VH-VL binders against p53630. Designs and how they scored, part 25

Target 1, 237 residues: p53630
Amino acid sequence: MNSKSQQQEQQPIVFVTGTDTDVGKTFVSTLLVHKWKAAYWKPVQTGIESDQGDSETLKNFKIAASTWQPPIFTPTYALQKPLSPLQAMEYEPNVDIRLLDFVVPEEWSAENPLVVEGAGGVCVPITRKLEITTDLIKHLIETSGHPVYVVVVARSGLGTLNHTLLTWNHLCDNGLRSHLFGVILNGEPNEGNVQALKKFGVNIMAQVAQCTTAHDQDMELHELPSVESLMTQQDVE
Short names: E, the ipSAE of ESMFold2; O, the ipSAE of OpenDDE; V2, 0.75 times the mean of E and O plus 0.25 times the DockQ between their complexes.

## First folded at step 7 (VH-VL; framework fv_guselkumab)

Design c4 (at its last look DockQ between E and O 0.42; V2 from the best seeds 0.71)
Fold by OpenDDE, look of step 7:
Parts: sequence; C-alpha cells; structure tokens
Structure c4 (fold): chain C 237 residues (1-237), chain A 120 residues (1-120), chain B 111 residues (1-111)
Amino acid sequence: as target 1 above (237 residues)
Amino acid sequence: EVQLVQSGAEVKKPGESLKISCKGSGYSFTSYWIGWVRQMPGKGLEWMGIIYPGDDYTRYSPSFQGQVTISADKSISTAYLQWSSLKASDTAMYYCARLGKYEDWLFDYWGQGTLVTVSS
Amino acid sequence: QSVLTQPPSVSGAPGQRVTISCTGSSSNIGMGYDVHWYQQLPGTAPKLLIYGNSNRPSGVPDRFSGSKSGTSASLAITGLQSEDEADYYCQSYDSSLSGSVFGGGTKLTVL
C-alpha cells in the first residue's frame, strides 16, 4: 500500500500562471509535477500547427531523481495559431471557448495533486467575452470542489520586479491572496530581486533554471517545497 | 498478483554473448519501470540500470554503462539484460525488479533471479 | 566501497531488539531522499521490507520498523525470531551518481 493511499486530506489543484509567455511555466510545472507526484492538465493549448504542445514537452522531460510517470490530461481546447486563445480563435470561427467548458478531468483520481498550467499571464484573454486567466482560476475555485492554489512563474533577471509585482498585486486585488502559494523565479539566480520582492510581501518559493547536468536538476527538484508544507503555511496565514 | 519471472540459469564461456529475460504479469507492464540488480557471489546488491517499457527510455549505472544493454518487449511484457561478450567477472546472480509509482526508486517486486556462470 | 555504509554483521538472541544502521552522505540520505530496506533470506531473492523510511508493506510484521535522521537511517527489529536470520540492505538514491545506491548489506544472526 502506497503512502499516498493513506492520505485523508483532499488533494489540491495548483494553477501555474506566469508574468508573461515564455517565462518557463512548462518547465516549472514539470518540476512541480515530479516533486509532488502530481497529474498535469493544460486546459488551453495554442500553436499546435508548429509546436508539439506543452503536454508532450512535460511528458518527455526526464528527471533522474524521479521515477514518477505523470498522468497527463488532454487540453479542453487546442488551437492552431501560436497566439493568445482569443486571437487564435479568430482563425477558428467555430471555436468558442467558455469558462463553463473547463471542468476538471474526470480521469483525475484525486489521489495526487493536479497541476494546471495556464496560457500566458494572468490578464491573457481566453474567451470571446474577454474573460481572462484570472477568471479561469476563479472558476476552478468555485466549481472544482477542491482546494485551489496559485503559483506564479516569473523571470529572475532584469525587469522581473515590475512584472512580478503587477501580477502579484493583480491576483491579490482579485481576492486570490489566500490562494497564492508563491512565486518561482526562473533564470540566473538574482538575490537582489528576490530580496526586493520579499519586501513587498511576495512569497518566493524557489529559484530555478534550466540545468545542464542531471545532478543540478536533481538539486533543483530537491529545493522545491512540498505541497503539504505549502498548504500548512496557508492554513497558518 | 504482481509477478516477475526470470529465465533459467546460464553457463557460458568467456567471449560468448548472453541475453536473459524477465517477464512481468499481474500489472500494466508499460506503466512501471523495470530495473536490473547484480549480486556477485557472497557480495551485496548493485544497481545496473532501469528501463521504462512504455517508451523504452533507459538509465544505466556509470559502472555498467556500455557493459550491458537493457531492453524490453512490451508485446510480451518482457524485459531483457544482455552482454555482447561475457567475462569471468560477470559470474553473478542477476535480479530484475519493478519500481513502484509513489516512491522514487523503490524496488517493490523482485524476480527470483538468474544465475549466470562464466568459466573457461 | 558501498555508497551507503552498513555494519557487516549483527547478532541477537530470540526476543531481543537489534538495530541495523545505514550511513549515507549529503548526496543521498542527507539530501532528503527516502530510504528503503530489503530482506534477503538465504538462497532467495530480496524482498521489500520497509519503504519510504518507515512504511511497512502488507505482510511485514510491526516488529520491523524504519527511521531516518540526518545522513543516516536505521532498521529496528524487536522480538527477534529465528526466521529473521537474513541479509538486510538499505537503499536510496544518490544525486552525485544519478542513480540508485545500496548499502553493503548486514548479515543478521539469531543466536
């Protein structure tokens, strides 16, 4: 009997968003999925005409320290153009993304956490009604029946302060403060930015970067907090 | 019930090639890693390598990299360990073992072992 | 020789408590990787005894227990029985080797 089968607590849904596109959301999601032995779901995938998709990227990413094989669920929507969901739909007039269409996959056994990767940043429009990623997060909070938390992925280097703070404050202003696990900074380590963000009340979960060695990758995985520790921290606040 | 059944004992000469097998049953063969572990006579356990039959991805211990080849045939739920040229020092018991899902690098089920004897 | 260090042998009388230590380093147990224990009876294949530092699989008596602290792990056997005479191996993952590592094994003799 696996230790996971002994857990009585309801498993969380963790939504991974970012400050922008190409900040490393897929990479960070992959690390979290392996760290937490979680399932993975990207509700909206764009750019399938030229890209294999983030789900395939995650599936093919190998971590030496991990023997976890993540359950990966099919995107609710897959669009051809490498654009925002709203813009991509302009090329597919028969596609009409609605928030109500996003239902947690039934195949998710809820024995392990579910990592949900968003498209772009928090203000990216995903419906023709101009609903944004933040609205999708709220929708999952209201409808999933599970604890829902948010991780923000940001770049570590120059310019990240403004983008990270804007994203963080946006989520807080939208009533999601109690749902925020923290920020994961992706890139060359930058302690100055880390300290600056902390002064503004931003919780920095970790600093990560693409590694060239298996050892370094294992170390990064180790540095990530457990989902249990994060949940406990939220209960105290 | 999960079972791993290995091929029978082998007696070989130096320089000969060998391929031993491990057949899994009672579970989804393509959903779990299979590892190989060597135990020389009177010695301890040594991890050799692992394979994921779902996509044939392999990992080797540095000590065994290039010395052996691990493969799988998912159509018959069988993993393999093979040598191109045996040495006397390859004389040992060889175990296959399944890796569990929820604990990293956990060998939760083991085969009965295959004794390989290499002598002139 | 082995990345994880075990005493080569331990002994005890029936009914006694014995412990087997497993000492690692900062690249394996000290890194926080879980320790698993295996029992190998004479002439048989290894069997899973403890997983995830302290969990017992179905069928393993509660007189077997595992613990981990710092860079070391320990297997404790209470109420020692004659059938416990076997070799015991600890196992973990090592980040420097990017792979599984075993202890050298401990031969337990029941006097």
Scores: ipSAE 0.869, ipTM 0.933, lowest interface PAE 0.6, mean pLDDT 95
Fold by ESMFold2, look of step 7:
Structure c4 (fold): chain C 237 residues (1-237), chain A 120 residues (1-120), chain B 111 residues (1-111)
Amino acid sequence: as target 1 above (237 residues)
Amino acid sequence: EVQLVQSGAEVKKPGESLKISCKGSGYSFTSYWIGWVRQMPGKGLEWMGIIYPGDDYTRYSPSFQGQVTISADKSISTAYLQWSSLKASDTAMYYCARLGKYEDWLFDYWGQGTLVTVSS
Amino acid sequence: QSVLTQPPSVSGAPGQRVTISCTGSSSNIGMGYDVHWYQQLPGTAPKLLIYGNSNRPSGVPDRFSGSKSGTSASLAITGLQSEDEADYYCQSYDSSLSGSVFGGGTKLTVL
């Protein structure tokens, strides 16, 4: 009977969202999946008429230190147009996305974490009832039976203070503060932005960039926190 | 059962080209990395490079970058190791091996080896 | 010199316990990368013996065991038998070389 045995809980779901489209959610998800030996699920994929999709991008991303291959689960919905899920449904009127359809994949063994990548940012509309990514996160919290945490991906440079604070405060105002692992900044290191965000109470859990060399990527992967340490941090805070 | 069957022994002269093969069977060839490993006479194992046949992505050991070409033909489940100009110092046993996908850098199945002898 | 250092040879009588060390550095084993072990019987290809530091594939007797600590790994063979006479290689990923490294190999002789 010690506190270490009490810290070993059911494997978590970690939802990766972002401050905007194209902030690097799939790149960060790839790093986390390989760091944590996690499974991956993109519940809603759009733009499949011209793009292989984020699941295939993650599958094909080569990490020199990690020839292990993640379990990758089929999206619940895959839509043709490169638009928000709500807008893409205008071009596929027989598709009607409902939050109750998002059930964690049955084939997930739960022996390792599950990384779930959202579409766009926290307010992206998903359903015709105008339910947003934040509502999907809450749905998984309520229905999955696993601990659920959130990672926010943001650009490291211009504009990030505004977009990151808006996203962070939105999630906190929606009752998700105790679920937030933190923010990962993606791009050229910017210590000024890091310190500014910290002054506002934002937890910067890591800084990453898409590296030119395999060695730099190895070091970046090594420096990312373990899921266990992040879960321990949440209990203490 | 997983099998890797390599082409037969080769006797070559310096300056000649050579392409040896490794045919995989009993598994999804395009879903696993294939690596090549050299063993010089009386010496240990040296990793040369890897290929992912699903998309032909390759990586080479620094010692072998520019010295050999690794390729695959997924239509016949075969990986290749190729020299454009052999040297006497290329005399060695060459193994192909599959990397398992549930562990990092695990050579889980090995071919029988191809002996390459380069002498004038 | 190999990036992973093994003794060139080790010997033991039948029934004895032997160990084979594999000493790496902070860029490989010390960075936390797994160690795998391969057995190469005379005139044959290497075969997987131990993976992920300590796991045995099917068909490998439990008298073979592996461990890892710090920058080093160890293969132990108990109840030594004459058929164990072979070369043994450790292997890991090395971040400085961005690729796989093998130990120099250890020839086990059963007396």
Scores: ipSAE 0.745, ipTM 0.874, lowest interface PAE 1.0, mean pLDDT 92
ESMFold2 (binder alone), look of step 7: mean pLDDT 93; pTM 0.951

Design c5 (at its last look DockQ between E and O 0.79; V2 from the best seeds 0.78)
Fold by OpenDDE, look of step 7:
Structure c5 (fold): chain C 237 residues (1-237), chain A 120 residues (1-120), chain B 111 residues (1-111)
Amino acid sequence: as target 1 above (237 residues)
Amino acid sequence: EVQLVQSGAEVKKPGESLKISCKGSGYSFTSYWIGWVRQMPGKGLEWMGIIYPGEDDTRYSPSFQGQVTISADKSISTAYLQWSSLKASDTAMYYCARLGKYDDWLFDYWGQGTLVTVSS
Amino acid sequence: QSVLTQPPSVSGAPGQRVTISCTGSSSNIGAGYEVHWYQQLPGTAPKLLIYGNSNRPSGVPDRFSGSKSGTSASLAITGLQSEDEADYYCQSYDRSLSGSVFGGGTKLTVL
């Protein structure tokens, strides 16, 4: 019996969102998946006409220190155009994304955490009814039967303060404060921004950067907290 | 019960090719890494490489990269270690071992070993 | 030369406590990678003894314990028995080598 058998019986769902479309959500999700020995699911994938998809990216991202082989579940929706889900659907009139369509994959055994990667930022519309990513998060909270938490991926550099705070406050204002694990900053380290965000009550989980070497990738992995530690912190608050 | 059964002892001459095998049973062969570890006579353990039979994923130790080939046949739950040209210095015990699923680089089950003797 | 350093030999009398050290560096144990321990009885294959620094698999007596601190790990054996005479190996991952590494092994003799 390995150490995994000693983990909590009720595994969490961790929703990874971002301040923008190109902030490194897939990269961060990959790190979290390997750190937590988690499964991965991206409910909505766009741009499949020109991109292999984030699921394939995650699958092909090898971390030398990790021997984890993540279960990857098929997107509920895969759209052709590299646009927001709402805009992408304009080119596919037979596709009608509904929140009710998003059901946690049955293949998920719940033996491991589930990392769910969102499309774009929290206010990205994903349905024709103009429901946004935040609504998807709420839907999972209400329907999954599992603890659901949120990780926000943001850039580390100039301009991130405004975007991060807007995103953070938006989630808080929508009743998700108790579900927020924190923010992961992606890019060159910026201690000034880290300190500034903390003054506003933002929990900074880690600073990471995309790496090209195995050594650097391993280091980034170790910068991340365990899912257990994060859950414990939430219980105390 | 998880078991790894290796092929029998080999006596070879320098320059000959060799392929030894490790058959897994009692678990999903395609869902776990399987690796090879060398132990020279009277010496310690040396990691050689690992393969994930469910994917096209093979990793080698830098010391063994290009020196050996690790492969697997998932249809018969068997992993292989092979040499194109043996050297006297390849004389050793060779173990196959399974990696645990949730603990990185944990060799949780081991084969009984295959003794390879290379002499003129 | 092994990346992880172990004493080549240790000895103890039956009933005694013995400790086997495993000294690494900032690129392996000190980097936070888990340490595993294996027991190899004479003429046999290695067997998993401790995993994840301090966990015992089923069938391993509680007189075996593992610990990790800083750049080093330790295996402790209490109530030493004659059947404990074996070679013991620590193992971890080294990020500089991008691979698994073993200690040089320690021969335990029961006097």
Scores: ipSAE 0.881, ipTM 0.943, lowest interface PAE 0.6, mean pLDDT 94
Fold by ESMFold2, look of step 7:
Structure c5 (fold): chain C 237 residues (1-237), chain A 120 residues (1-120), chain B 111 residues (1-111)
Amino acid sequence: as target 1 above (237 residues)
Amino acid sequence: EVQLVQSGAEVKKPGESLKISCKGSGYSFTSYWIGWVRQMPGKGLEWMGIIYPGEDDTRYSPSFQGQVTISADKSISTAYLQWSSLKASDTAMYYCARLGKYDDWLFDYWGQGTLVTVSS
Amino acid sequence: QSVLTQPPSVSGAPGQRVTISCTGSSSNIGAGYEVHWYQQLPGTAPKLLIYGNSNRPSGVPDRFSGSKSGTSASLAITGLQSEDEADYYCQSYDRSLSGSVFGGGTKLTVL
């Protein structure tokens, strides 16, 4: 039974985006899915000609502290080439991605949160009309009927101040500040970068790193905030 | 009603093999972990391992890794605990238990137990 | 011995309150992992009693309650009855062992 987490409010959708491709979005999504007992959806997957895809990667990632088996929903679009969705469509001309096609999976029971993983960074082009990941986020806000929030994954390391600030400010300038849970830094902890980003008004919600042992991954999972506490912070602010 | 029904008591000699069973009913067998827990005479509970039926996902306690094999047959909703060569120290009560879906490592429903006695 | 320490026994008279402690460490209860409690009546299988620190499954009387603070958890039984005579086990996940652990068990005797 889900009595201790049962709420009469709508369960949230949490969109995981990033500062770039390969910053650890799938790893962070996996941690959040297990921490929040959430379902998972990758709306558009590219590169399937040689890659199992992010849904399979998440399915196969094991965290010893967690016995949660997440519902994992089929991508709305799966494209062959390992390119942005826009570019991948050049090689599959019968595919025409439209934002209206991104409907939350009807199999999602909404008894638990839904983690939605984006492709690449916030400006990655998805449709032939040059709609980007940010437009997909806005589409879900407008059409899903659920509260929608955003988590930004950024690498921890030398160049992250620039990339994180650009991404954060882009989302804020697009009217999404009240939807932002924060930034998760992925990689070797760097307190200097954390403090610098905080001075610029970026909310750092966690620092994580993919580790070699189950013990270390259990520590990373525990350090993540609950979805309830994050939603409460948005309501108070 | 969720039920876990285990195979009957066993009396075996050291060196013999054994496979005991746990049949689940009243729920979707493939949607929940099943675990095995040992209780030696007069002692407490020790988890041995868990399996998610229909997948290649079995986890063993370090104390039992390599000592037993846990398996499942989803076509008959049955989990198994198996020894290739029993020792006298394997004498114990063995429980199967289902794990709850939303609370990690929660053994929410238990079988009645299978007493395994290993003696000369 | 057990990474979760329980007193080996506790006793109380009918109608009284008793508590059973479960003392862990920073690698389990202190790390924020949930505590579950199981009751094992004489000659029977364990049964879920309390889950997620303090939640009661249907059918468990509200005179059973659980709590957690710091590195320890506690099971309280009020209005003690003769049928409460059983062994009680706490359980939590331990990250240093990368596995779930049970406490050593507490035998409750009703005087």
Scores: ipSAE 0.683, ipTM 0.865, lowest interface PAE 1.3, mean pLDDT 90
ESMFold2 (binder alone), look of step 7: mean pLDDT 93; pTM 0.951

Design c6 (at its last look DockQ between E and O 0.66; V2 from the best seeds 0.73)
Fold by ESMFold2, look of step 7:
Structure c6 (fold): chain C 237 residues (1-237), chain A 120 residues (1-120), chain B 111 residues (1-111)
Amino acid sequence: as target 1 above (237 residues)
Amino acid sequence: EVQLVQSGAEVKKPGESLKISCKGSGYSFTSYWIGWVRQMPGKGLEWMGIIYPGEDQTRYSPSFQGQVTISADKSISTAYLQWSSLKASDTAMYYCARLGKYDDWLFDYWGQGTLVTVSS
Amino acid sequence: QSVLTQPPSVSGAPGQRVTISCTGSSSNIGAGYDVHWYQQLPGTAPKLLIYDNSNRPSGVPDRFSGSKSGTSASLAITGLQSEDEADYYCQSYDSRLSGSVFGGGTKLTVL
């Protein structure tokens, strides 16, 4: 991407959020990082008492078509308990997360996009002031000095209409419509859900399935849209 | 300048072990994949495997999985290809090559080659 | 037979133009994966000639050019010179094999 289409003045930050925990944000982030030749940052990681973390998961994920080795930045906060950041701080009372602490890593050269993976969904509480993931997205918009966009990861199956519409409409109602690239559905294809979401005006930018064979992963990577095409789409609407 | 310098030609018998080397210079050794490519006498090119020394990550072509071992010593910027038990069919020219950083599967710089001859 | 098919040989007189084809399938070139070209002069290692279908690395003369269309790629050499006598290999990624594939090679003879 970058050796053939690097014509943009300033590289974007793309925030990957989800409709819930475990909807496949790390898998989708991995695909996007390899498609876009991007760097990766998980600003807040919880549950490290029993999990190596999403940065290690992404680092170790192999996609046969890609030989990209992403820059992977250290989380600003890493908390022990597998809870929301707010709740995890109850077990680490000397940790006090503030939105101002989330500064785009200086090590990011900004020669390639930065994929930022959120914790849980858009309303997950992060700070003791009850600031949520949406507030972190707005903070990055205001302070990073880069264009910021949002990708929503949702499951493809039963129940996703409600959760996806709630998430999508929440982001739009918070003034982020012009920042939304779209929704990536993760799981077994469900055409009924896809068409229903489209009727509500939700942009479905891709459909993927985790645990896919190496061949299918290559095809999913190949079929993802370029970051340039997504930015062009947002500039028009 | 980017250079890949390989160890010298080898003459071996079937069943012997062998380890050949590829020393990289003029670039950050740990920031690039380096791979091994076989060329049988009078034949074309076949990738064998690649290693990313910065993360000690290795990928093998299915035809070579379990047949060779690829490794690296980043303290001396050197990649290795080794056989535990050579066969006469391993007689070939072996190249190391660096992959480009931003272009998937691009072999941008090549070593001079190591001729391996296996005969009884 | 190679996954990427090249003519075994081509020839041309000095100053003329030759082309070398590289024919793949829907799992490689036809899927949109990039094509790279390598030149192997007699008795030497391969050297990168063209990358990402049409890009020339520094030091490669502009009389070498590459293109891709459908399931095929092509290397063109204009102003043919005696030092162009070499073997030429195309290469792409194949999603069915989950790996890199090389063409069988084309020997260019300069008459």
Scores: ipSAE 0.624, ipTM 0.849, lowest interface PAE 1.7, mean pLDDT 91
Fold by OpenDDE, look of step 7:
Structure c6 (fold): chain C 237 residues (1-237), chain A 120 residues (1-120), chain B 111 residues (1-111)
Amino acid sequence: as target 1 above (237 residues)
Amino acid sequence: EVQLVQSGAEVKKPGESLKISCKGSGYSFTSYWIGWVRQMPGKGLEWMGIIYPGEDQTRYSPSFQGQVTISADKSISTAYLQWSSLKASDTAMYYCARLGKYDDWLFDYWGQGTLVTVSS
Amino acid sequence: QSVLTQPPSVSGAPGQRVTISCTGSSSNIGAGYDVHWYQQLPGTAPKLLIYDNSNRPSGVPDRFSGSKSGTSASLAITGLQSEDEADYYCQSYDSRLSGSVFGGGTKLTVL
């Protein structure tokens, strides 16, 4: 029995980006993967010399309310240094990241949505040609054959207005407005910032934070919007 | 066809150890959670715990944590529920049940049950 | 005693409509977690009857229907038949207990 997979529509790819490197992209991706019963793919992983990687973090993150076991696909590139992909490649001369190398994993059956986690923010360079995360998103839109949408993860607190608006406007200016699901704010709740961002036309999907109790975490997960609701909203716009 | 077949009825004395089994067939055993549910005589259903055989992950109800052990043998598609020392109060019907893949905490298929009687 | 509250018994004559309520709280049904229903015929194992609040598995007659509202769920049986005499259990997830919870069960008698 699979009531949630009875959707006849083509499953979406949702790209999770952020306003910065440490804004909680992996955490938000984990919540979305469990909420949507999605698969997970991080195309570029850096810092493997000192970190287990975001894929392992996601795999080991337990949500009591969820019995979903997410399919996790191997990064196309895994680099040693905890730097941007461009900088990390300086320490690995034989690695040359190209946009054409990013192909949706064949193991993805498209039975479930695919959450794709980006490295850093939208302007982070990922190739030696100085192509950025935004270019990777465009590449997936052009080549995957699936609907592609974008979620922006931002901090909830002080300073988020500037970074969030810059990121949002950057994506809009690059022709991705119709692909934007919205922004998820990570941190202590801040209604003032939420209201301010909304005045600028930013769609706020949710406010989340890492919780200390399983109860609070479960409740937070349940408050996230369904992927179907988000897709429906896009069709109306 | 998905089937869960449980081991036969058990009659034990207090203090004895016991391990009952649940064999899955007709599906990928390592790709689904399997849970145990207790039903005391004339009483309702009580969730005990679940195991994901593919990763050997277990979750227990707080009421049963430390009271029982749930395990699985992937090679023979079998899940187990065991006691180190039975009590008279453990007398009950025990069901294994599969959890749905896309529906959280849905017990979609059930075993026929194993009756455990503990008496002096 | 059970986290989800059901009436201990309900009864109806053949052909009638009966309903079984399942009352939860803000940490389970009221939190938006799905409700499932199981039928247990006398001397048998439970069987899935309704999943995700209102869906019927293959083989379950359309006489059975489920609904959910607020902190409660309901199982309705129309055109009651003698073979419907059984125990019925609602089930959901509770965030405070971090696990599955069942109702106390309802014994349905067909008069």
Scores: ipSAE 0.896, ipTM 0.948, lowest interface PAE 0.5, mean pLDDT 95
ESMFold2 (binder alone), look of step 7: mean pLDDT 93; pTM 0.946

